# Miniprotein binders against Glycine-N-acyltransferase-like protein 3 (Glyatl3), part 4

Target 1, 290 residues: Glycine-N-acyltransferase-like protein 3 (Glyatl3), of Mus musculus (Mouse) (e9q5l8)
Amino acid sequence: MLVLKCSTKLFILENMLKSHFPESLKVYGAVMNINRGNPFQKEVVLDSWPNFKVIITRREREAETDNLDHYTNAYAVFYKDIRAYQQLLEEHDVINWDQVFQIQGLQSELYAASKAVAKARLLDLDINLASFKAVHFSPVSSVPDHSFLTGPTPRLTYLSVSDADLLNRTWSRGGNQQCLRYLANLIACFPSVCVRDEKGNPVSWGITDQFATMCHGYTLPDHRRKGYSRLVALTLARKLQSRGFPSQGNVLDDNLASINLLKSVQAEFLPCRFHRLILTPAAFSRQAHL

## First folded at step 3 (miniprotein)

Design f5 (from fk1 with L23Y K27L K32T Y34R T36F)
Fold by ESMFold2-Fast, scan of step 3:
Structure f5 (fold): chain B 290 residues (1-290), chain A 81 residues (1-81)
Amino acid sequence: as target 1 above (290 residues)
Amino acid sequence: SKVTVEIEGSDPEKLEEAVEEIYRLALELNGTVRVFIRNGKVTITVEGLPEDAKEKLAEKVKEIAEKYGLKVEIEIEDKSE
């Protein structure tokens, strides 16, 4: 096991990961954010360098302050060899198993392999799996085409940390104190796009997370069917693309509105799926996270 | 060599347009670019820039900041990374 902190080597790693798209996209986004100010205090763990078989991004242990904050205590994983992934986790202290945490990746074996490691380590914990379609936006034209809007083009801004409560209340994954802090930190550190009403209140938005993934695209009920979600998505994708980031996202199979939006902007539905595991040690009750 | 740009403004739309323009320029000059955004303040660092391009980047960044009415500070470090 090694921790890769050298900025020059991290840049080389970014280029190496491009050869493994789309399966490496989650880790690629995480490494980009680490190598650009590292606002979430994360680090890159490899089995070997430069000929790695496994790459995992994790929070620096000194930065871990809340064992219940699975939003921030999230790992991104890419492996060339699944046995190497299992071995790395079994033989080394890569994962902090004493907290509630997430593992995210784009490879289908991730859940079974992670479960096998927990069993091998004799850990008493629950693993919840959520699976999504993975998408990537094609290059977005710099010339605006607003023909899909039902009215005049609204003024586009970005979100303020003070908007975090609204996002926490409207996000399907939110509604708790850890998520509120997480969203405030995402808004403070990473790109967002927002449409505001005449009073300055957000009515439509999209953000990016610690893995540079477009997420929490939302339009308030009274402002739907105006083209705002499409405008927000295109604007955020353009913003990410202009900075060299992947314009990647994830969508639930039953979210027909978002799927139709993505199809309307010719987003690519990737051959792999996004997998999010939430691991809860027996020491923490399941009800504590509801 | 390394060039660090700190840019501030109260208008988020103008700030973002300026950042995007600076980012594109730095990439065109073959720099390795990092952007850190903190509500109303942006830090852009450009590393690996050819020696003859660093002054050109600084000049263009000042023009962009003036165009958008933004406050800008630029630091140039000659040490290679």
Scores: ipSAE 0.000, ipTM 0.156, lowest interface PAE 19.4, mean pLDDT 85

Design f6 (from fk1 with E16Y E20F Y34V T36W R38V)
Fold by ESMFold2-Fast, scan of step 3:
Structure f6 (fold): chain B 290 residues (1-290), chain A 81 residues (1-81)
Amino acid sequence: as target 1 above (290 residues)
Amino acid sequence: SKVTVEIEGSDPEKLYEAVFEILRLAKELNGKVVVWIVNGKVTITVEGLPEDAKEKLAEKVKEIAEKYGLKVEIEIEDKSE
């Protein structure tokens, strides 16, 4: 294995990953964030360079402070060869198996391949799989069209770290201290869009994560059906596109409201799916049941 | 306060060498480098440059592009705007 730290080589890797779209999009976003200030203290692991068969992004060991923070201790994976991926995990210290962590990727075999490695290493852990439709926003016009709004164009800003508590309480993945810290860090480091009321309080928002994925799009119940979620999504996609980032997102199959929004803005539903694995060592699973 | 360099070329190895020289030069001039990918082109933005270093960077970037046979566009942003 090797760790790519050279900014010039990371730039070349970004371009190599484009030839593997859409399956490489998650790792592509991760590498872009690493190569632009690296605020989450991540690193890129390869089996070989430049003829790689597998890429994994991981947190730098020195930056790992909480074994329960699976939000931050998340890996993005892309492989050209499934066995090379499994071999990298089996033979090298790529994964910190002693913590709760996530593996994210756009390839259908990711769950089965990762589970096989855990079994081969005789690891006692639980693996939870969540699967989503993967989407990519079409180019958004630089000239905004707000005809879909029911009223006047609201105040558009970005989120402040002080808004993290609100996001933690409204996110389906949230409600705990690890997520609160994670959201505060996402807000501090990555693009967001926010609609505020006359008092300056957020009423609709969207953020991006460490893998440059648009996520946690939300509108408070009293402000729904005004076009705010569409305005937020288009504004965030435009912001990402203007910076050269993929305007990628994920949506659950039964989230009809989000699917209808995505269709209304002519977003592309990709031929691959997004897979998020949460791996929990037995030590933490037993503690949770006590 | 910043210089933006857009690079394109058909040979990845020559592009690699050129980008490496530009990043090394930017570091020597105490610039902060941000790599942007815009409209399918490689864009290198060098921020925090001293006023006298902007023209020097632009001149040397043109020399590097010519040396490697690459197409380059350079934009210098003045603090007056």
Scores: ipSAE 0.000, ipTM 0.151, lowest interface PAE 16.8, mean pLDDT 84

Design g1 (from fk1 with Y34E T36K R38E K54E A58L K62F K71Y E73V E75R)
Fold by ESMFold2-Fast, scan of step 3:
Structure g1 (fold): chain B 290 residues (1-290), chain A 81 residues (1-81)
Amino acid sequence: as target 1 above (290 residues)
Amino acid sequence: SKVTVEIEGSDPEKLEEAVEEILRLAKELNGKVEVKIENGKVTITVEGLPEDAEEKLLEKVFEIAEKYGLYVVIRIEDKSE
């Protein structure tokens, strides 16, 4: 295995990963964030360079502080050869199997391959798989068109770390201390967009995660049907695009409101799907021994 | 940039031969080399290589690891990072 920290080579890797879109988008976004200040203290693991067959992004071991924080203990994976992925995980200390952690990627074989490695290592793990539609925003005009708003253009800004509690309470994945810390860190490090009311309170927002994925787009119930979610999504996509980042996102198949929003902004629904695995060691699982 | 090569193997003779080949190559490429040996693990640090020489070193280190059946981890760092 090879850990790549050289900025020049990481830029070369970014360009190599473009040739493998859309399947490489999660790793591409992760590598971009690592190569621009590395605020989440992550590193890139390869089987070889420059002719790699698998890329995994992971936390630097020194940065790992909480074995239960699967939000931050998250790996992004792209492979040209699924057997190389399995071999890398079987033969090398790439994954911290003693933590609750996530594996994310855009390739359908990730779940089966990861489960096979856990079995080969004789690990007793609970693996939860969630699968999503993957989307990418088309280029957004630098000249805004606000004709879809029901009123005047609202106060448009970005989130503050102090807003993390609101996001934690409103996110379907949230409601716990690990997620609160994770959201505070995302807000501190990565792009966000927020609509505020006249008192300065957030009423609509969108954030970006460690993999440069647009996520947690939300509008408070009393402010819906005003065009705010569309304004937030377009503004965040424009912000990411202006900085050279992919404007990628994921949406559940039954989230019709988000799907309709994405269609209204002519987002591209990619041919691949987003897969998120959450792996829980038996020691932390209530039902692992039933 | 700085290249750190960590090599592990259960066969001490194969480990020694592999380390000698890597050190010979690093010297041929005009790298500044440091070696640290712990029981069953050898760490070789190479500094001062230009990009093309570094790429050649990496290719050969993996070839040597495969030839001798050794576990290898390579870290590549820029001095400015």
Scores: ipSAE 0.006, ipTM 0.417, lowest interface PAE 11.2, mean pLDDT 86

Design g2 (from fk1 with Y34E T36K R38E K54L A58Y K62L E66R K71W E73T E75K)
Fold by ESMFold2-Fast, scan of step 3:
Order: sequence, then structure tokens, then C-alpha cells
Structure g2 (fold): chain B 290 residues (1-290), chain A 81 residues (1-81)
Amino acid sequence: as target 1 above (290 residues)
Amino acid sequence: SKVTVEIEGSDPEKLEEAVEEILRLAKELNGKVEVKIENGKVTITVEGLPEDALEKLYEKVLEIARKYGLWVTIKIEDKSE
């Protein structure tokens, strides 16, 4: 195992990961974030360099402060060889198994392999799997087409940390203190787009996470059917693309409203799926699932 | 050669301190500096740096952004390519 800290090598890694799109997109976004300010204090772990078989991004040990914060304690994984992934996790201290944490990736073997590692390590863990459609926005012109709006173009801005409570209350994954802190940190560190009302309150928004994934796109009920969600999504995708980031997202199979929005902006539905694992040590199972 | 540094964050004090350090570094390296503030994003453009100074600026800007926990995007334009 090694930790890759050299900025020049991380840029080489970014280029190497492009040859493995779309399966490497989560790790690619994470590596870009790490190599451009590293606001979430993450690091890149490899089995070998430059001929790697496994890449995992993880939080720096010094930055870990809350064993229940699975949002921030999240790992992004890409492997060329699933057996190398299993071996790396079995033989080395890559994962902090004493925390509630997430593993994210775009490869279907991730769940079974992670479960096998937990068993081999004799760990008493609950593993929850959520599976999503993976999407990517095509390059978007900087000249906007706002013909889909039902009225005048609204004021576009970005979110402030003070908006985190609103996002925590409206996100299906939210409603707890860990998520509130996580959202505040995402807003402080990563790109967002927001439509505000005359009083300055957010009415529609979208954010990006530590893996440079577009997420939590939402429009308040009283402001729906005005084209705001579409405007937000296109604006955020343009912002990411202008910075060289992938404009990637994930959507649940039964989220028809979001799927219809993505189709309306001609997003590409990728051949791979997004897999999010939440791993909960038995000692924390009640607290983590609340 | 030209370097464009775009920096974002919701903490105005940390953003100010990071911008000040980047500006000090760019001037120390004898770059021509221009700053623009638009919609809470600070754009710093540095021109006239030789390749070795540009590499040093790039490395140190990433270090400063990491120190303050800020989002940074660095674009290097070399028209000789």
C-alpha cells in the first residue's frame, strides 16, 4: 500500500483514470478535489504506482473527528482487479473499521467484495446497499437557452453556509446533526447554484459533494413548474465543466421527476450503476440508522 | 504565460487571508497580477511568469488552498503550445 501525495503524480493519475470512464468517475472527482486545495482533507491510497490495480480515497486520519459521521467518513473506490481490492482491504489498514462509513463506486462487484472483506476480518457489521442510475451531462454551451422558463430569468447565485439547515430538512438523506455539518461543509467548500426569492431565501438549488458529484437538486413546492430545477442543473453542470470537472450525478430508479428532468436536459445515462454502501459496526447500529 | 486562480468559499475571513497570501506570492515571483470579485468568487490572474516560477506558484497556491480549506481551480495558459 502507498499514499500518493505528489501533485504531479496525482495529475498523471487523473489522466490514467480517464481511460477507465465511466467506472472510475467517482475516484476521478475525488482525486481532482484532493489535487486542488483538498478542503475535505482526503488522501489517495494505491496498491502500487504507476501500475495500480486499486485506488481508494479516504479521510486523513488526523481529520477524523466523529465515528458516526458516515457522510464525511466516505471512501471512493475504483479497481481494475476486484481480488486486488479485497486483498488490499484484508492485508492493510486502509479502512477505519471502527467508524460508521460509506463506500462509493460505480462497479457492481463492490458490495459482495466489501462484504467478503468484513467477513474475512471477523467484523460484526451491517452493510446497507443503495443502487442508482449514473448520469453524465454532455458539454454545455456557455450561452444559455432559457426557453423552458415560464417567466423571466430568476436571480442565480450560490448557497451560503447559513442555508444548510434548509437543505438538511429537504434532503431525503438528511434530518440529523451529522448531515447538517456535512452539508454546511459541502456548501463552504464546493460549487453550488441557487435561485433566491426577493427576500434572499433559496427556492431552488443544487450542490456538489466531495467526489464532485452533483446532488441534492431541489425546488420548494410553491416554486415548481417554473423551470428552476432545469436551470439550476444546467448552470451547475456548466460551472463544473468550466473548471474541468466531470458533471456527473446519480438518481434512484423510482425518482421519476428527477429522471424526467435529466432526460429534458439530455443527460447521458451511463451503462454502469452507482453503488453506495453504508457500513455500521454493531455497536452503533441503532444510532447510525436513526 | 498566464495563470488563472479561481477561489470560492463561504468564510469571508479565510477567503481574504488566502487571497492575500496568493497575491503576496505572485508579486514575490514578479508576476503581473489582476484580481476580480464576482458572485462570491475571487479570480486572480497572474501573467509574465517563467516556467519554473509558474510551477512554484501552482504548487504554493494548492498548499494555501489546503491550509484554509478552500475550493480552488487553477488554469495554466501557455499559448506556445
Scores: ipSAE 0.000, ipTM 0.214, lowest interface PAE 19.1, mean pLDDT 85

Design g3 (from fk1 with Y34E T36K R38E A58M K62W K71T E73F E75V)
Fold by ESMFold2-Fast, scan of step 3:
Structure g3 (fold): chain B 290 residues (1-290), chain A 81 residues (1-81)
Amino acid sequence: as target 1 above (290 residues)
Amino acid sequence: SKVTVEIEGSDPEKLEEAVEEILRLAKELNGKVEVKIENGKVTITVEGLPEDAKEKLMEKVWEIAEKYGLTVFIVIEDKSE
């Protein structure tokens, strides 16, 4: 195994990953963030260079401070050879198996292979799998068109760290201290878009995560059906595209409101699916029930 | 389409040589070039390139980044909506 830290080689890796779109998009976004200031203190692990068969992004060990923070201690995975992925995880200390953590990727074999590795390593842990539609935004015009708004263009800005509590309370994945800290860090480090009311309070927003994935798009109930979610999504996609980032997202199959919004902006529904695994060691299963 | 290249590096001499090489290529491809220097960052904007010339410019920018050990950020704006 090797850890790739050279900025020039990471740029070459970014270019290589483009030939594996869409399956490599999650790792591609992670590598971009690592190669541009690395605010989440992550690193890229490969089986070999330049002829790699598997890439994993992981938190730097010295940056790991909370074994329950599966949001921050998340791994992004792409493999050309599933056997190489299994071998890398079985034979090397790539994963910190002593914490609650996530594995994310766009390849369907990820769950079965990860489970096989845990069994081979004789690990007592639970694996929860969540599966999503994977989406990529089409290029967004540099000249905004706000004809879909029912009223005047609202105050558009970005989120501040002080808004993290509001996001934690409204996110389906949130409502806990680890998520609050995670959201505060996402807001501090990565692009966001926010619509504010006349008093300056957030009423609609969207953020991006450590893997450069658009997420937590939300509009407060009293401000819905004004075109704000569409405005936020297009503005965030434009911001990401202007910086060379993929404007990728994930949506649950039963989230019809988000699916309809994505269709209205001609977003592309990719042929692959997004898979998120949450792995919980037996020692933490009692805590996870809370 | 419009291609914006942002270049950063710790070595000013290598940065200047890389910028010159990119500018020469962009002009050879008949692009309209604008250069801005702000806070140790060089931004090169190239307009009017056809798709194949744009791909060649991007590929060469990556090669130049490798050659000089520089951090490069490329942004592409297309009207393909």
Scores: ipSAE 0.000, ipTM 0.114, lowest interface PAE 18.4, mean pLDDT 84

Design k1 (from fk4 with T38V)
Fold by ESMFold2-Fast, scan of step 3:
Structure k1 (fold): chain B 290 residues (1-290), chain A 83 residues (1-83)
Amino acid sequence: as target 1 above (290 residues)
Amino acid sequence: MRVLIVVELTGSDPEKLEEALEEIMRLAKELGVTVYIVVKDGKVYIAIEVEGLPEDAKKELVKKVEEIAKRYGLKVFIEVKES
């Protein structure tokens, strides 16, 4: 096991990860954010260098302050060899198993392998799996085309930290204090796009997370069917692409509105799926106390 | 059409392989070219997108890569691929 902190080596790693697209996209976005100011205080763990078989991004141990904040304590994973992934997690102190945390990746064996590691380590925990379509936006023209809007081009800006409460209340993953802090931090550190009404209130938005994944695209009910979600998505993808980041996203199979939007902008539906695992130690599980 | 310079580096010393890779990446960054890297046991494959680079710049890039490999005692094979 080693921790890769050198900026030059992280840049080399970024270019190694490009050779493993699309399965490495999640880790690629994480490494890019780490190698550009590291605002989430994350680090890159490898089994070996430069001939790695496993890459995991994790929070720096000194930065871990809340055992219930699975949003921030999230790990991004890519492996060339699934057994090497299992071995790294079984034999080394890579994961903080005493927290509620997430593992994210684009490889189909991630759930089964992570579950096998938990069993091998004799851990009493629950693993919840959510599976999504993985999407990548094709290059977006630098010259905007707003012909799909029902009215004039609205005021287009970015979110401020004070908007985090609105996002927390409207996000399907939100509604709690950990998510509120997480969203405030995402807004402070990473790209976002926002449509505001005449009073300056957000009515449509999209953000990116610590893994440079486009997420929480939303339009308030009274402002739907105006083309705002499409405008936000294209603007955010263009912003990411101009900065060299992947314009990646994830969508639930039954989210037909988002799927239709993605098809309308000719986004590529990748051959891999996005897997988000939430691991809850028995000490924090409601089921253990019922 | 995509034009790639594909570099295959072979060496038994991981430290020298790593140092050579770092120098090649600094060179690529200076030239503003896109690079793809694959590392497998005993070998490093580097694909450099050189479409749009002048012919003299391509020749200089190949020469510098060969010089780097030689300095670190690595075996190097370079091929130009058009696809």
Scores: ipSAE 0.053, ipTM 0.611, lowest interface PAE 6.7, mean pLDDT 88

Design k10 (from fk4 with R2E L4I V6L Y36F K43E A47I K75E E79V)
Fold by ESMFold2-Fast, scan of step 3:
Structure k10 (fold): chain B 290 residues (1-290), chain A 83 residues (1-83)
Amino acid sequence: as target 1 above (290 residues)
Amino acid sequence: MEVIILVELTGSDPEKLEEALEEIMRLAKELGVTVFITVKDGEVYIIIEVEGLPEDAKKELVKKVEEIAKRYGLEVFIVVKES
């Protein structure tokens, strides 16, 4: 196992990962953020260099402060050889198995392989799997077209950390202290877009996460059907593309509103799926009394 | 139609191969071109997207890649493809 910290080598890795799109997109986004100021204090772990068979991004051990913060303790994984992934996790101290954490990736075998490693290590933990459609925005024109808006072009800006409470209350994954801190950190460190009313209050927004994935697109109920979600999505995709980032997103199969929005902006639905595993050690399990 | 430069680098020393890659990536960054790299069994394949790059800049890029490979004692094979 090795940890790749050299900026030049990380840049080379970014380009190596492009030859494995779309399955490497999650790790690609993570590596880009690490190689650009590393605000989340993450690192890249490889089995070998430059002929790697598996890449895992993880939080630097010194930066780990909350064993319950699975949002920040998230790992992104890409493997050329699934057995190399299993061996890396079985034989080396890559994962902090004492935390609640996530594993994210775009390869269908991720869940079964991760579960097999947990069993081989004799770990007592629960693994929850969520599966999503993976999407990528086509190039967005540098000249905005606002013809889809029902009224005048609204005040368009970005989010501030003080908006994190609103996002925590409105996100389906939110409503807890770990998510509040996570959202505040995402807003502080990564691109966001926000439509504000004339009083300066957010009414529609979208953010990006530590893996450079567009997420938490939302419009307040009283401001829907005005074209704001479409405006936010196109503006955020344009912002990411201008910075060289993939304009990738994930959407649940039953989220028809988001699927229709993505179709309306001609986003490409990728042949792979996004898989998010949440691993909870028995000591933290909410089902301990069931 | 896509225009690319395909570079194949071969060598027995992984450290020299890595140093050559670092120089090639710096050149690509200076020219603002997109690069895709695949590494397997001591062979490195580099795809450089050069559509829109002036002819003189393409020739200079090829020449510099050849010079880098020679400095690190690597074998290099370069093909310009239109696809």
Scores: ipSAE 0.000, ipTM 0.170, lowest interface PAE 19.4, mean pLDDT 84

Design k3 (from fk5 with E22L M25F T34Y Y36V T38Y)
Fold by ESMFold2-Fast, scan of step 3:
Structure k3 (fold): chain B 290 residues (1-290), chain A 83 residues (1-83)
Amino acid sequence: as target 1 above (290 residues)
Amino acid sequence: MRVEITVELTGSDPEKLEEALLEIFRLAKELGVYVVIYVKDGKVEITIEVEGLPEDAKKELVKKVEEIAKRYGLKVEIEVKES
């Protein structure tokens, strides 16, 4: 195992990962954020260089402050060989198994392989799997077109850390202190787009997470059906694309409103699926907010 | 005013390229600006995206990036776009 910290090699890795799209997109976004200021204090772990078979992004151990914060204690995984992934996790101290944490990736074997490693290590933990459609936005014109709005173009800005409580209360994954802290950190470090009312209050938004994935797109009930979600999504995708990031997202199969929005902006539905695993050690099963 | 600064660095020594890139990252972090990097065929293209930076600060940023590149003996080409 090695930890790749050399900036020049990380740029080479970014280019190597492009040849493995779409399955490498999650790790690609993570590596980009690490190689551009590393605000979440993450690192890249490989089995070998440059002929890697496995890439895992993880939090630097000295940066870990909360064993219950599975939002921040999240790993992104891409493998060319699933057996190499299992071997890396079995033979080396890659994962902090004493925490509640997430593993994210776009490959279908991820759940079974991760479960097999936990069993081989004789670990007593629960693994929850959530599976999503994976999407990528097509190139967005640099010339804005606001004809889909029902009224005048609203005040477009970005989110402030002070908005984190509103996002925590409205996010399906939120409603707890770990998520509040996580959202505040995402807002502080990564791109966001926000529509504000006349008083300056957020009414529609979208953010980007530590893996450069567009997420938590939301419009307050009283401001729906005005084209705001579409405006936010297109603006955020344009912002990410202009910065060289993939404009990737994930959506639940039964979220018809989001699927219809994505179809309306001609987003591409990728042939792979997004898999998010939450791993909870037995010691925390009574304390974890899943 | 929105400003996009594209810096193209070329050089034969990968260690010199890495040192220059790390100094540019530190500079960008100090100024609160975002950096996008592309590596292709021994050439590194860096895009520094700035929103609301004053004209004098923009000129200072360009000057410091040029100084960093020259210090490491790298060929540097800079393009500034305002919109």
Scores: ipSAE 0.000, ipTM 0.192, lowest interface PAE 15.4, mean pLDDT 84

Design k4 (from fk5 with E18L M25W T34R Y36F T38I)
Fold by ESMFold2-Fast, scan of step 3:
Structure k4 (fold): chain B 290 residues (1-290), chain A 83 residues (1-83)
Amino acid sequence: as target 1 above (290 residues)
Amino acid sequence: MRVEITVELTGSDPEKLLEALEEIWRLAKELGVRVFIIVKDGKVEITIEVEGLPEDAKKELVKKVEEIAKRYGLKVEIEVKES
């Protein structure tokens, strides 16, 4: 196991990860954010360099402050060899198994392999799997086309940290203090796009997470069917692309509104799926301590 | 209203580019503003979101960025965009 901190080597790693798209996209986004100021205080763990078989991104130990904050305690994983992934986690201190945490990746074996590691380490924990369609936006024109809007082009801006409460209340994954802090930190550190009303209140938005994934695209009920979600998605994808980031996203299979939006903007549905594992040690009740 | 400061730094010494970048990033963090960074061979592009920052603070940020670039011997191009 080694921790790769050298900016020049991380830049080389970014280029190496491109040859493994789309499966490496999650780790690629994480490495980009680490190699550009590292606002989330993450680090890159490899089994070897430069001939790696496994890459995992994790929080720096000094940045760990809340054992229940699975949003921020999230790991991104890419492996060339699933057995190398299992071996790395079995033989080395890569994961903080005493926390509630997430493992994210685009490879279907991730759940079974992570479960096997937990068993091999004799760990008493629960693993919840959520699976999503993975998407990538094709290049977005630098000249905006607003013909899909039902009215005039609204005021486009970005979110401020003070908007985090609204996002926490409207996100299906939100409604708790860990998520509130996580969203505030995402808004402070990463790209976002927001449509505001005449009073300056957000009515439609999209954000980017620590893995450079577009997420929490939302339009308030009273402002739907005006083209705002499409405007936000295209504007955020253009913003990310102009800064060299992947314009990747994930969508639930039953979210027909988002799927239809993505189809309408000719987004590419990738051949892989996004997998998010939430691992909860037995010391924490799924009902009481989360 | 969207307000962004775009900074382009160029130089042949990657160590100087990265040190200047780190100093600019720290300035932005102290002001509570977001930065987006693209690192290329011999060039760094930085976009700073400054909506809500007082006009005098924006001017001081631009001035400090220019001073940082000068100290590291880097070419700097700065553009302030409102939309």
Scores: ipSAE 0.000, ipTM 0.284, lowest interface PAE 13.4, mean pLDDT 86

Design k5 (from fk4 with E22Y M25Y T34W)
Fold by ESMFold2-Fast, scan of step 3:
Structure k5 (fold): chain B 290 residues (1-290), chain A 83 residues (1-83)
Amino acid sequence: as target 1 above (290 residues)
Amino acid sequence: MRVLIVVELTGSDPEKLEEALYEIYRLAKELGVWVYITVKDGKVYIAIEVEGLPEDAKKELVKKVEEIAKRYGLKVFIEVKES
């Protein structure tokens, strides 16, 4: 086990991860954010360097402030060898198993392997798996085409931290204090796009997370069917692409509105799936009542 | 149409392979070109996208890569691939 902190080595790692697209995209985005100011105080863990078999991004232990904040206590994983992943987690202190946390990745064995490690370590915890389609936006023209809008081009800007409460209340994953702080931090640190009404209130938006994944695309009900979600998605993808980031996203199989939007902008549906595991120690589960 | 300069470095000393990789990566960054890196036991593969570079710049890049490999005592194989 080693922690890779050298900026030059992290740039080389970014280039190494390109040869493993699309399965490495989640870790690739995480490493890019770490190697550009590291606003989320994350670090890169490898089994070996430069010929690694597994990469995990994790929060620096000193930055961990809330054992219930699974949004921020999230790990991105890519492995060339699934046994190396299991061995790294079984034999080394890579994961903080005392927290509620997430593991994210684009490889199908991730759930079974993570579950096997928890069992091997004799841990009493629940693992919830959510599986998504993984998408990547094709190159977006630097010259915008707004012909799909039903009216004039709206006021287009980015989100401010003060908008986090609105996003927390509208996100299917939100509605709690941990998510509110997480969203405020995403907005403060990472790219976002927002359509505002005449009073300056957000009516449509999209953000990016700590793994440089486009997420929480939303349009308020009274502003739907105007082309705003499409405008937001294309603008955010363009912003990410101009900065050299992957314009990646995830969508649930039953989210037909988002799937139709992605098809309308000719986004590529990748051959891999996105897997998000939420691991909850028994002490924090509803069943424990503590 | 992609034009790649593919570099294969071979050596028994991991530290020398790593340092040669860093120098080649820095060289590619100075040219503003994309690089793809793959590492296997005792070997490093670097593919450099060179479409749009003038021929003199491509020749100079190859020459510099060979000089780097020689400085670190590494075996080097370089080929140009068009597709």
Scores: ipSAE 0.012, ipTM 0.515, lowest interface PAE 8.3, mean pLDDT 88

